VH-VL binders against Nucleolar MIF4G domain-containing protein 1 (NOM1). Designs and how they scored, part 6

Target 1, 198 residues: Nucleolar MIF4G domain-containing protein 1 (NOM1), of Homo sapiens (Human) (q5c9z4r362to559)
Amino acid sequence: KKHVKGLLNRLSEPNMASISGQLEELYMAHSRKDMNDTLTSALMGACVTASAMPSRLMMEHVLLVSILHHTVGIEVGAHFLEAVVRKFDAIYKYGSEGKECDNLFTVIAHLYNFHVVQSLLIFDILKKLIGTFTEKDIELILLMLKNVGFSLRKDDALSLKELITEAQTKASGAGSEFQDQTRIRFMLETMLALKNND

## First folded at step 6 (VH-VL; framework fv_temelimab)

Design D25L (from D with heavy chain F55L)
Fold by ESMFold2-Fast, scan of step 6:
Structure D25L (fold): chain C 198 residues (1-198), chain A 120 residues (1-120), chain B 106 residues (1-106)
Amino acid sequence: as target 1 above (198 residues)
Amino acid sequence: QVQLVQSGAEVKKPGSSVKVSCKASGYTFDSYAMHWVRQAPGQGLEWIGRIIPILDTANYNQKFKGRATITADKSTSTAYMELSSLRSEDTAVYYCARDRLYSGSYFDYWGQGTLVTVSS
Amino acid sequence: QIQLTQSPSSLSASVGDRVTITCSASSSVHYMYWYQQKPGKAPKAWIYYASSLESGVPSRFSGSGSGTDYTLTISSLQPEDFATYYCQQYHRYPLTFGGGTKVEIK
């Protein structure tokens, strides 16, 4: 549906209520499956780009998903999350030419910020990245913490403390295999600042 | 149509290991979490752990950490739960259950259950 | 570990009765879920987000609550409702279930 793509192309903070209302009406008029497929396709095209997406536009698109998730039904967010996770797996394993991986990870961060996903999913993702602990993983950890660190602490300070301990243990075993040891230090400093409300 | 089909009942001796399978169909397997929950005869539900197959990461209830191993084979859309050092107290029906990974996440589809009996 | 206490552990009721089941958490939770389990069967998802009914769940069921106190209500008990009901929190690891409330026919 080019109508849905047109609505997303015009999406901004002032017209969020109008556009979400129009999408809710479309959900009433069409099958849930068709609308979910159309909306997810349009959102993926808008959010998963080779260039880094501006923060405001990314937040607005994910906020729209959150609104529809809570007003239309949990299937909306679930369908979008499925597409995001599938694309993330492919890019994480095989790489991409641009900032698609960063954009996908930012989408996941904002899905958490806007209450579409639980903190437990974020902790599971961060534990995986700490487990493999590559240069790419360190940068993704920093990107996630930049976007969600304070919210994670508010939701589950104990799990955050445990995550930091795991990262410290992993870092103490890291050798010259990493090209930039200063990024590991910066990650740990960021984690400790979040833990200590600094 | 979402289906979770588990392997058949097993009888094991104390000290041995058991590996239960859960074959998924009707959805994108590696985009959802899979949980394992057990229920001893006449008792309530107890969470063992979960795996997110796409991330290849598992989290466990501390009670089972070191004895339980949860894995997934994406090529066959099958999740596994292996429990070692079995005791008679491990006699239970073991269930797999799917989780959609959002703030409304819950165990929306369950396998039929696998009875594991540990007897000397 | 968040403990969930269900009251009562069992009850006997007649068709047409109003039944209430409570679930009390040892600390505040944001995500509470209910499951129905019949003898010899796997549990079924029943109520999510404390108050939203799963597809196919009859409208005589309702859920309410926030923080530490949650309730499942059946406004007019039917024969097919005789089962054990479990609450579950999804707020922090380990995930925990209540002890269950067995609803029996009189």
Scores: ipSAE 0.486, ipTM 0.764, lowest interface PAE 2.5, mean pLDDT 86

Design D27Y (from D with heavy chain T57Y)
Fold by ESMFold2-Fast, scan of step 6:
Structure D27Y (fold): chain C 198 residues (1-198), chain A 120 residues (1-120), chain B 106 residues (1-106)
Amino acid sequence: as target 1 above (198 residues)
Amino acid sequence: QVQLVQSGAEVKKPGSSVKVSCKASGYTFDSYAMHWVRQAPGQGLEWIGRIIPIFDYANYNQKFKGRATITADKSTSTAYMELSSLRSEDTAVYYCARDRLYSGSYFDYWGQGTLVTVSS
Amino acid sequence: QIQLTQSPSSLSASVGDRVTITCSASSSVHYMYWYQQKPGKAPKAWIYYASSLESGVPSRFSGSGSGTDYTLTISSLQPEDFATYYCQQYHRYPLTFGGGTKVEIK
């Protein structure tokens, strides 16, 4: 536990190979369950903070997961994803005062960017948020598209077009009941820019 | 010791509904998605849809949207697939299969199958 | 909808033969999966990520491919290998399977 947390605390781009190699050795010396529980706990402690996590640090932590997912085994990323999704659902439903929800959502975005999860997860999440379409949902949609929009277009341009159509349809129905139309307009402009290679 | 155990064979009349169950054991139910796939006699495999129990979120093959409903009861680790407005073309073996959430995963364990026969 | 075409639809082979089954996708997919199904049984996971063997799958099996073209090869067919093999894509909804390739005793 203490050793894994220590490795994560000093994680940086120049020492990524060294730290991932040390974690691979720990996986050989301990049970997969114990290592997955320990790594996931340490990563959640590092990434799920009340303040917005700096993008560089977030990307470094998720890249480490990606390396281990591909070198140690697919259960590493799957275990971490399950913990992230559970925590996100709880915070999304019951709320928190800080940026924990934003940080968890950014972790999911980078799990996709580093090839731990498929584009289908991102589309399922975005469709769910479009379905409920609250002010918080619009901000999360924007956050996700900022992080992954170009990659989604590259992976599945057709599904992205379908997603944008759903958002446009939902937005047209919400006009008279939504207090802040500026953020909805900005979201739709962002979506159209992604679709049109802007 | 992962096991998926499905409910027994059913004979239904056209226009009725059928609800097939899939009881999971030997793993953390919420960590996996559950898919439903059918196979008509002598035919290939056809994906119906799936549920992610932790999200209580299901999505469907458009061909079955409006007729299929996939649910999960986390307290009993059981997934269900209900198919309404049955036609003779719905006669098939229905399988549940688990999938490790979007990680490039696959259907690693399957239930034994449930034969649903639709006859007049 | 991504269509998967398997070739051949059936083949007859003898124990010891090399068998190759092909799966072609109507558009590029990132991952391909293979399942083995014996008569009266549920499909069994066989190959994932195009080339990784599921635990317990004999080393005589191999998978390869990328993009639109994928293959499953059995280097020396054994009696327990007679089955129908299905490919499956997990790139876009709806998830789709190939039509199956039945490997029969000659």
Scores: ipSAE 0.369, ipTM 0.748, lowest interface PAE 3.7, mean pLDDT 86

Design D35I (from D with heavy chain L101I)
Fold by ESMFold2-Fast, scan of step 6:
Structure D35I (fold): chain C 198 residues (1-198), chain A 120 residues (1-120), chain B 106 residues (1-106)
Amino acid sequence: as target 1 above (198 residues)
Amino acid sequence: QVQLVQSGAEVKKPGSSVKVSCKASGYTFDSYAMHWVRQAPGQGLEWIGRIIPIFDTANYNQKFKGRATITADKSTSTAYMELSSLRSEDTAVYYCARDRIYSGSYFDYWGQGTLVTVSS
Amino acid sequence: QIQLTQSPSSLSASVGDRVTITCSASSSVHYMYWYQQKPGKAPKAWIYYASSLESGVPSRFSGSGSGTDYTLTISSLQPEDFATYYCQQYHRYPLTFGGGTKVEIK
C-alpha cells in the first residue's frame, strides 16, 4: 500500500503515536496477511539500504514494529523477523553492494532492545558467527555487542560468560591475517570488558 | 492448515540408535524453529533441543549433548532427531514442536508423537 | 538451569469451581507459557506471554504473573478441562517445563 510507505517516510519520534494508531486502524480494515506483507516490504525498503542508516532512524522504525507487535499482535513482529532473517542469510552468503548486511544486523539488535525477540536469538546468532569465525563474522560480532552487550549481560550473564569462553577457545587457533588477529584481540577485549564492567 | 506429522513407533535394542522424522506442512518451513521434547511413561515433558533451519544451527539440552543430533531438510520440509546409545530410560514418546518466532516465542503446533521403546 | 515448580501436582474439583495452578521459577523469567495435555494426546498451546490465550481457548481460562511467580486460573471448571497443565520458560537454555498439574473433575 502506498499509504503505508507514506506513513513510514514521515515517521519520527514526535509522531510515533499517531502513525502507530493509523497503522492499527489499517490492520482493522484489511487482512493481517496483506498488512503484514505491506508493512514488512515498506520497512525492508526503508531499513535495508546500501548506505549505513542513521542510528536514530533505524531505532524509530524498529520501535514502530515493537509497538505494533504488542498492540496488533505477535504475528506482526514474527512476519518482519522472518523477512529480516531470510534477507540477512542471503546477503551474508552472497554479499551485498554496500551496508545492507550491517543494517539488517542492526535491525535484529534493536528487535532485541525493544523486546520483540529475547536474548536467546542473539546468543544463537553470535554462536553461529563464532563457529565460522571469518573476518566478516568478527565485525558482525563487534557490531552486535556495541548495540546490545550491556542488555545481554543484564538478561543472562551466565550465557554471556559461556559465549566469551567459546570465542576464546575458537580464537586460540589465531587468524592467518594480521588484521584478523588484531580484530580478534579487540573483540575478545570488548567481550571481557562487557563481562567485568558495571 | 499447519500440520506436523511424525514417523511411526519404534522398538529398539539397548545400545542402538533411532531416528525420528517430523514432516511439516501448511507454512514456510525454514522460517520457524523446530524443537524436540520427550515424555517418559507417566512423567512430564523434557526438552531435548531445537534447530533453526534457516541458520542450520542446533542447540541441545546438555543432558542429551553428544547423543542427540537434530537436523532439517528444507527441500522436504522435514526435521529429524537421532538419539544414539539408547538405554531403557530413553523409552518415551518423542514430540516435535514448532516455534513461531524463534527465541522467546512458544510451541504453537506439536506433532502427534512417536513412541520409542527400548527393550532387550 | 531454570527449574519450574508447579503446585499442586494434582487436584480434584467440582464442575463450576474456581481452580488455580501455580508455577514458580528458580530465577526471574520474562514470560511464562502454558500447555494443556489430555491423556494419549500431544500437548496443546494454551496460554502465551503469561496472560494471552491461544485461539480457541475458552475465556474461563486466564494467566497472570511476572518474575518468578505465575498462575493459571479456570474461573468455572468444566468437564472438558480434565487435563494436565504444564508451564514452560523460554528465557534461558535449556528450555524447561514444570512437573505438570493434573486436574481431575470430581
Scores: ipSAE 0.284, ipTM 0.728, lowest interface PAE 4.5, mean pLDDT 86

Design D38H (from D with heavy chain G104H)
Fold by ESMFold2-Fast, scan of step 6:
Structure D38H (fold): chain C 198 residues (1-198), chain A 120 residues (1-120), chain B 106 residues (1-106)
Amino acid sequence: as target 1 above (198 residues)
Amino acid sequence: QVQLVQSGAEVKKPGSSVKVSCKASGYTFDSYAMHWVRQAPGQGLEWIGRIIPIFDTANYNQKFKGRATITADKSTSTAYMELSSLRSEDTAVYYCARDRLYSHSYFDYWGQGTLVTVSS
Amino acid sequence: QIQLTQSPSSLSASVGDRVTITCSASSSVHYMYWYQQKPGKAPKAWIYYASSLESGVPSRFSGSGSGTDYTLTISSLQPEDFATYYCQQYHRYPLTFGGGTKVEIK
């Protein structure tokens, strides 16, 4: 456990290969369950903070998960995703004191960017947020599209088009439209830019 | 051991509805999505939709949207599929199947199937 | 909707034969999944991510392919392999299956 936390504390792009190799060796020496529990706990502690996580640091931690997912086994990414999704659902429903929800959402975005999860997860999450369409939901939609919009269009342009149509329909009927109008407009503009890009 | 146990066979009249259950055991119910797939006698597999219990959200094949309703009860680890306005062509074996929330994007365990017969 | 076309729809083969079945998608998918179904039983997960064998699947089975074209091969057919095999895509909603390939004893 202390050794895994130490490796994560030193993680950077130049030493990624060295640190991932050391973690692969630890997986050979210990049970999969113990290593998955330890790695997930350490990653959650590093990434799910009350302050907004620096983008580069977040990306590096999720890239490490992707490397281990592909070299050690798919259960590594599955175990981490389960923890992330559970924590996100709890924080989303009950709230938190800081930016934990934003950080978890960014982790999900990068899990998609690094091929640990399918685009269908992203579409399911975005549809849920469009369905409820609160001020927080609009900001999370924008955060996700900023991180994955082009990849999402490349993977499934038809589903993206459908999602944008649903958002436009929801926006025209929104109960809080006066208060959120500027951010709703910016979200729709972002969506249309993604739809119309070549 | 993972088990998905479905409710028994049903015989229904055209225009009625049917609700099939799928009781899960041997794993953390919330960690997996539950899908519903049907198979008419001698025919292939057709995806109806799925639910993600942790998010309490369902997604449907457009062919069944408006007729199918998929729900889950976390307290009993049971998923349900209700199909309304039944027609004779809805006669099929209905299966539940789980997947590991997008990271294992395949149906790794299936229920035994529930035969639904729609006849006058 | 992504259409999956399996070829052939059925084949007759003898024990020891090499059997190859194909699955063609109407648009590119990232991975393909295969299920084995025996008469009167639920399908079983068989091959995932195009080429990875599910636990307990005999090594005589293999999967390959990318983009729109995928294959399942049985190197030396055994009596327990007589079944219908279905491909499936998990790229876009709605999730779709191929029409199935029935492998029959000759």
Scores: ipSAE 0.329, ipTM 0.739, lowest interface PAE 3.3, mean pLDDT 86

Design D39P (from D with heavy chain S105P)
Fold by ESMFold2-Fast, scan of step 6:
Structure D39P (fold): chain C 198 residues (1-198), chain A 120 residues (1-120), chain B 106 residues (1-106)
Amino acid sequence: as target 1 above (198 residues)
Amino acid sequence: QVQLVQSGAEVKKPGSSVKVSCKASGYTFDSYAMHWVRQAPGQGLEWIGRIIPIFDTANYNQKFKGRATITADKSTSTAYMELSSLRSEDTAVYYCARDRLYSGPYFDYWGQGTLVTVSS
Amino acid sequence: QIQLTQSPSSLSASVGDRVTITCSASSSVHYMYWYQQKPGKAPKAWIYYASSLESGVPSRFSGSGSGTDYTLTISSLQPEDFATYYCQQYHRYPLTFGGGTKVEIK
């Protein structure tokens, strides 16, 4: 509804506690289904834009979801995640003109950074992208690692090492067939820096 | 009302295969992952693997890789687990369990279980 | 793989007793999850994120812990609480469960 959209439009780091508190009150006063539908719709409208969303604004919106996920209930984050992954899958398969796919992928990254989802989701997504290994997939892998690479290493260094080995093997086999090897090389260098940086 | 209804008990000979079904109702099938977990008589729980229907992607416990195949039919909201090259130690109750896409709780609803007995 | 060790394997208790069950992971995990299973039935989700109770779980249950050590506590045992409790990690594949702790009537 209009009130929820208004709260999101005013969201910033200094007023996070106030706005999350107001949303918690709304959850107490309305049905959970109506609130989840309203909040998810408003967040999707704010975060899934044709232009790249500013990093700080994106993080603030996802942090709000994390706060509500832990204070109101796991249904909040689960409902939002379901909408995000469903939209991502559709845009990834059928395409879009702008940065909607990048924005959705960044939302997923920050849902992990703020503990709404486990590292296993990120590893599953990255393995899928390595499996198909298109130019678009390489850019999405880089975008994800930029946002979560250190957290993945901290959470599960062994799985990160295995992922990097899989990417190296894939790149070795595809290297002669892929026209632009510069971005593949940069991705592998980024991965190795994450693995070996101490 | 969320329900997971599994196929009936099976008795199999060593070396054969079994395919267990899990029919889901009361929720949007594509929005959740489905896991398979087994429990040998008097023993604990062991994870076999899972499928994410919206991604058409399955992940397996390495112990079962090559023997287990997990699939989903979105048109009938049914998940399947096929286990081949059966041995007597595969005798167990097999459960399907729903997962809220990596956000907790993870195994929030379970099927009633399917007893698979492998003997000769 | 991450191994989960539960202690004790079984315990006998009376109605009104305080019961504690421990789950130890072979390496650090982010969170722990607990399931209740009654004889002949499928497990039920019970505690998530180490300390959050599932809807319908009585407030006499609590969970705590971090890293490698987690605990489930029942402050005042009731007849319906007699069951086997399993811990579970969702940190790394393969997903693993503890061996279970059977809570029996004295």
Scores: ipSAE 0.418, ipTM 0.780, lowest interface PAE 3.3, mean pLDDT 87

Design D45W (from D with light chain Y31W)
Fold by ESMFold2-Fast, scan of step 6:
Structure D45W (fold): chain C 198 residues (1-198), chain A 120 residues (1-120), chain B 106 residues (1-106)
Amino acid sequence: as target 1 above (198 residues)
Amino acid sequence: QVQLVQSGAEVKKPGSSVKVSCKASGYTFDSYAMHWVRQAPGQGLEWIGRIIPIFDTANYNQKFKGRATITADKSTSTAYMELSSLRSEDTAVYYCARDRLYSGSYFDYWGQGTLVTVSS
Amino acid sequence: QIQLTQSPSSLSASVGDRVTITCSASSSVHWMYWYQQKPGKAPKAWIYYASSLESGVPSRFSGSGSGTDYTLTISSLQPEDFATYYCQQYHRYPLTFGGGTKVEIK
């Protein structure tokens, strides 16, 4: 509904309580399916853009999902994640001209930061990217670690250590004269800093 | 709507391998994780591993020492679990179960189970 | 690996009794899940996020707990509650289940 899109277009930290309350009222007045479809569509339109989204704006939209997940019900977050995962798979395989994939990845990161997504999903995603280890995968790994690295260490330091070891092994095994080592080295240094520092 | 249908019962010799299938319908297969859990006669539940089809990645319980291989075929919406070097103590009902990705929250839908009997 | 210990392993109780089942984790976990399994059937999702009832679960069931200690309670036991209940953690690989608590109606 155009009303939901309008609310999201105005979303900011100071009006979060007002907008979440208005959405809760809409959930009481309409079917869960209709509201989940409408909210998810509006959020995807706002967050999945060709340009990289500002961190605060993205964070505010995902925080709204977390609030509704808690107040309205678990299916709000489940429905949104399903749409995000579906869109990510399509864009990752078939490509996009802009930063849509990066924006979807940041949405997943903030779903984890706001306790909608378990750390295990983040580890599974990172393991997949390490497995394929393309230039794009390395940039996505860096983007994820920038957003969630300290939280992953707090939740599961052992799994983070194992992930870093796997990345180091992959990097050493894939060495060639044609490989650009600069970004790989930066990624590994970022990982080691996360493991060793508070 | 959501349905997980597993392959039929198997009787295997020690040292052989078994491959159990789980055909999914009623939902977007690639958007959900699929787990494999077994239950020996009269005993509790034991997690074998899971796959996230969209990422084509699997995680395993180390107890199975690389004997277990979990795969997924997106074109047929089917997950598989292969267990090699079978022993009599592998006799169990094997279940597939769907998982809500966003929380890793619970196994919300289960297959009917496949009895695998390992005997000489 | 995170070990889950359930207590008691089995119990017999009368219709109308209050039944409490506990699940203790060897290290802190964020969320706990409970499943109900009846003889010859696959388990059913019962309680998620430690305290939220799955759709169709009677209100006499409740879950509580955090960190290492979790509880499933049945406020007034009914004949259809005959089943084995399993807790399960989703914090760290490998995923683990408790040993199960078998509830028998006297």
Scores: ipSAE 0.409, ipTM 0.736, lowest interface PAE 2.8, mean pLDDT 85

Design D54K (from D with light chain S52K)
Fold by ESMFold2-Fast, scan of step 6:
Structure D54K (fold): chain C 198 residues (1-198), chain A 120 residues (1-120), chain B 106 residues (1-106)
Amino acid sequence: as target 1 above (198 residues)
Amino acid sequence: QVQLVQSGAEVKKPGSSVKVSCKASGYTFDSYAMHWVRQAPGQGLEWIGRIIPIFDTANYNQKFKGRATITADKSTSTAYMELSSLRSEDTAVYYCARDRLYSGSYFDYWGQGTLVTVSS
Amino acid sequence: QIQLTQSPSSLSASVGDRVTITCSASSSVHYMYWYQQKPGKAPKAWIYYASKLESGVPSRFSGSGSGTDYTLTISSLQPEDFATYYCQQYHRYPLTFGGGTKVEIK
């Protein structure tokens, strides 16, 4: 519905309470399926763009999802997450010229930051990327750690240490291409900084 | 409606392997995690592991690592759990259960269970 | 591994009684989840996010708690509430369940 897109276009920190309240009322007036389909479509249109999303705008949109997930029901965040991960998988496998994959991955990061998803999903995704360890995977690992590294350490420091050890082991077996070596080195330095800031 | 239908009961000898299936319907299979949980007769629930079909990623309880293999066939919307090197203490009802990618949903739908009996 | 300890392991109560089941985690978790299981049946999702009732769960059930300590309460026990109740955490691998609390009607 055009009304939902209009609300998202106006979304900002000062009007978050007002807009979330209006969306809660729309959920009371319409079927859950129709509202979830409409909200997810509008959010995907706003967040999945060819250019990198501004961090503040991205966080505001995901925070709205978190508010509705906890006030309206778990279907809200689950429906949105389903759409996000399906789109991410398709773009990850088949490629994209823009920053759509990065934006989708950042959405997943903030769904974790705002307690729509558990740290277990983030660890599962990171372990998969370390397993395949392509140029694209290293970039996505760095992007995720930038957004959630400290929260992962707070939630499960032991699993984070295990993840870093797996990355180090994988890196020691990697080819000696100059470009990948530089990126791998920066990733490992980021991981060590995260570990050592305790 | 969401439905998870498991394969029938199995009787296996120690040292063999068993493969249990879980056929899903009524939802988009790839978008949900599928977990495997077992329950020995008269005992509590024990998590074996899970798969996220869209990522083709499985994670296991360390107790079952090396013996359990969880897979999914997206074309048939079917998840599988194979357990090798069976022992008498593996006698249990094995359940598949769905969740929404750890999004605050819990195991919201369960299969009917498959009894696996390991005896000589 | 996060261990979940349920108390009591079993209880017998009369129709109309208030019943409280506790679940203690060995380390802090964000939320707790509860399942009801009747003999010979698969578990049923019952309470999520520590305090939210699944669709179809009677209002006499409630959940509360945070951090390490969580409770499930039945305000006025009914005959159909005979079951074993399990708590579960999603915070850390491996996923773990409490040992269960068997509720029997006198």
Scores: ipSAE 0.427, ipTM 0.787, lowest interface PAE 3.8, mean pLDDT 87

Design D64S (from D with light chain H91S)
Fold by ESMFold2-Fast, scan of step 6:
Structure D64S (fold): chain C 198 residues (1-198), chain A 120 residues (1-120), chain B 106 residues (1-106)
Amino acid sequence: as target 1 above (198 residues)
Amino acid sequence: QVQLVQSGAEVKKPGSSVKVSCKASGYTFDSYAMHWVRQAPGQGLEWIGRIIPIFDTANYNQKFKGRATITADKSTSTAYMELSSLRSEDTAVYYCARDRLYSGSYFDYWGQGTLVTVSS
Amino acid sequence: QIQLTQSPSSLSASVGDRVTITCSASSSVHYMYWYQQKPGKAPKAWIYYASSLESGVPSRFSGSGSGTDYTLTISSLQPEDFATYYCQQYSRYPLTFGGGTKVEIK
């Protein structure tokens, strides 16, 4: 428990193999449920902070999940994803003062980048954000595309094209949200650049 | 343990609609997507669509867009698939199947199936 | 839409035979799954991630492949293996299934 948090606090690129090996040993010594609960709790505490998490630290934590997902079992990543999605839904609906939502969204992006989750999750999330199309949604869309746009194009160019068409249609109807026009335009330009293989 | 229990068989006239239910138990409903797949007599499997209860988001096979509506009631852990403007070619066994949220999982548990017969 | 083509559509083999079922995708996929369906029953998860056997699946079953070509192999066919096997891709919407391969034991 406290030992798992200690390992995560020391996590860095040079000790990734050592720390993942120690966690694998803990999984052999304890129940899967207890380890998944402990690991997920510790990761959420490390990654979901009021301040924006440094990108390198975020990537290292999610890469650790990916390693354990593939070495220990698919339940590791699935359990972590469920906790992330539940927390994201709560923060998205009820709000948060800091960067917790941004950090959770970046975790989801890197779960995709490190092959723990399918591109379909990213498309479903982006489609939902396009449906509601608030100022916050536009910024989350841009954050996601910044982190995964190239990979989405590589994995499913047709779905990306469909997503862009939906965003364009929604933007046409959003003339009354004049305060967001510059950011909406930038988002559409980013999407079109991705589609055109720039 | 995990169970998906579907509503009983239905006989419908062309042009009507049908709503099939799938009651889930033995797991955290929000942690999984729920899919609907049909199988016409003697034919293969055809994906209709799915819902992600945590997001309240549904996605459909284009073949069924405008006719199929998939919903979920988290308070009762029940998913629904409604198909309108029924035609004779809609005669099939309709299955619900759960899928672990996007983690590269598969349709690990299936309902028993609901036979929907469309005839005059 | 990604089309999955299974071959053969049906086969009849003797107990102890090696059986190979092929699934070909019209474009590259990342996630391929196999299901076993017996007459009158719902499909049952059989192989996930192309090569990982579901709990309870006998070791005589194996899966392999990547990109556009995938196979399911039964090293020594048993009477309880009589079933139709379906491949399924989970890389793009709409999710699609192969047409199925019916395995009949002589």
Scores: ipSAE 0.190, ipTM 0.699, lowest interface PAE 3.9, mean pLDDT 85

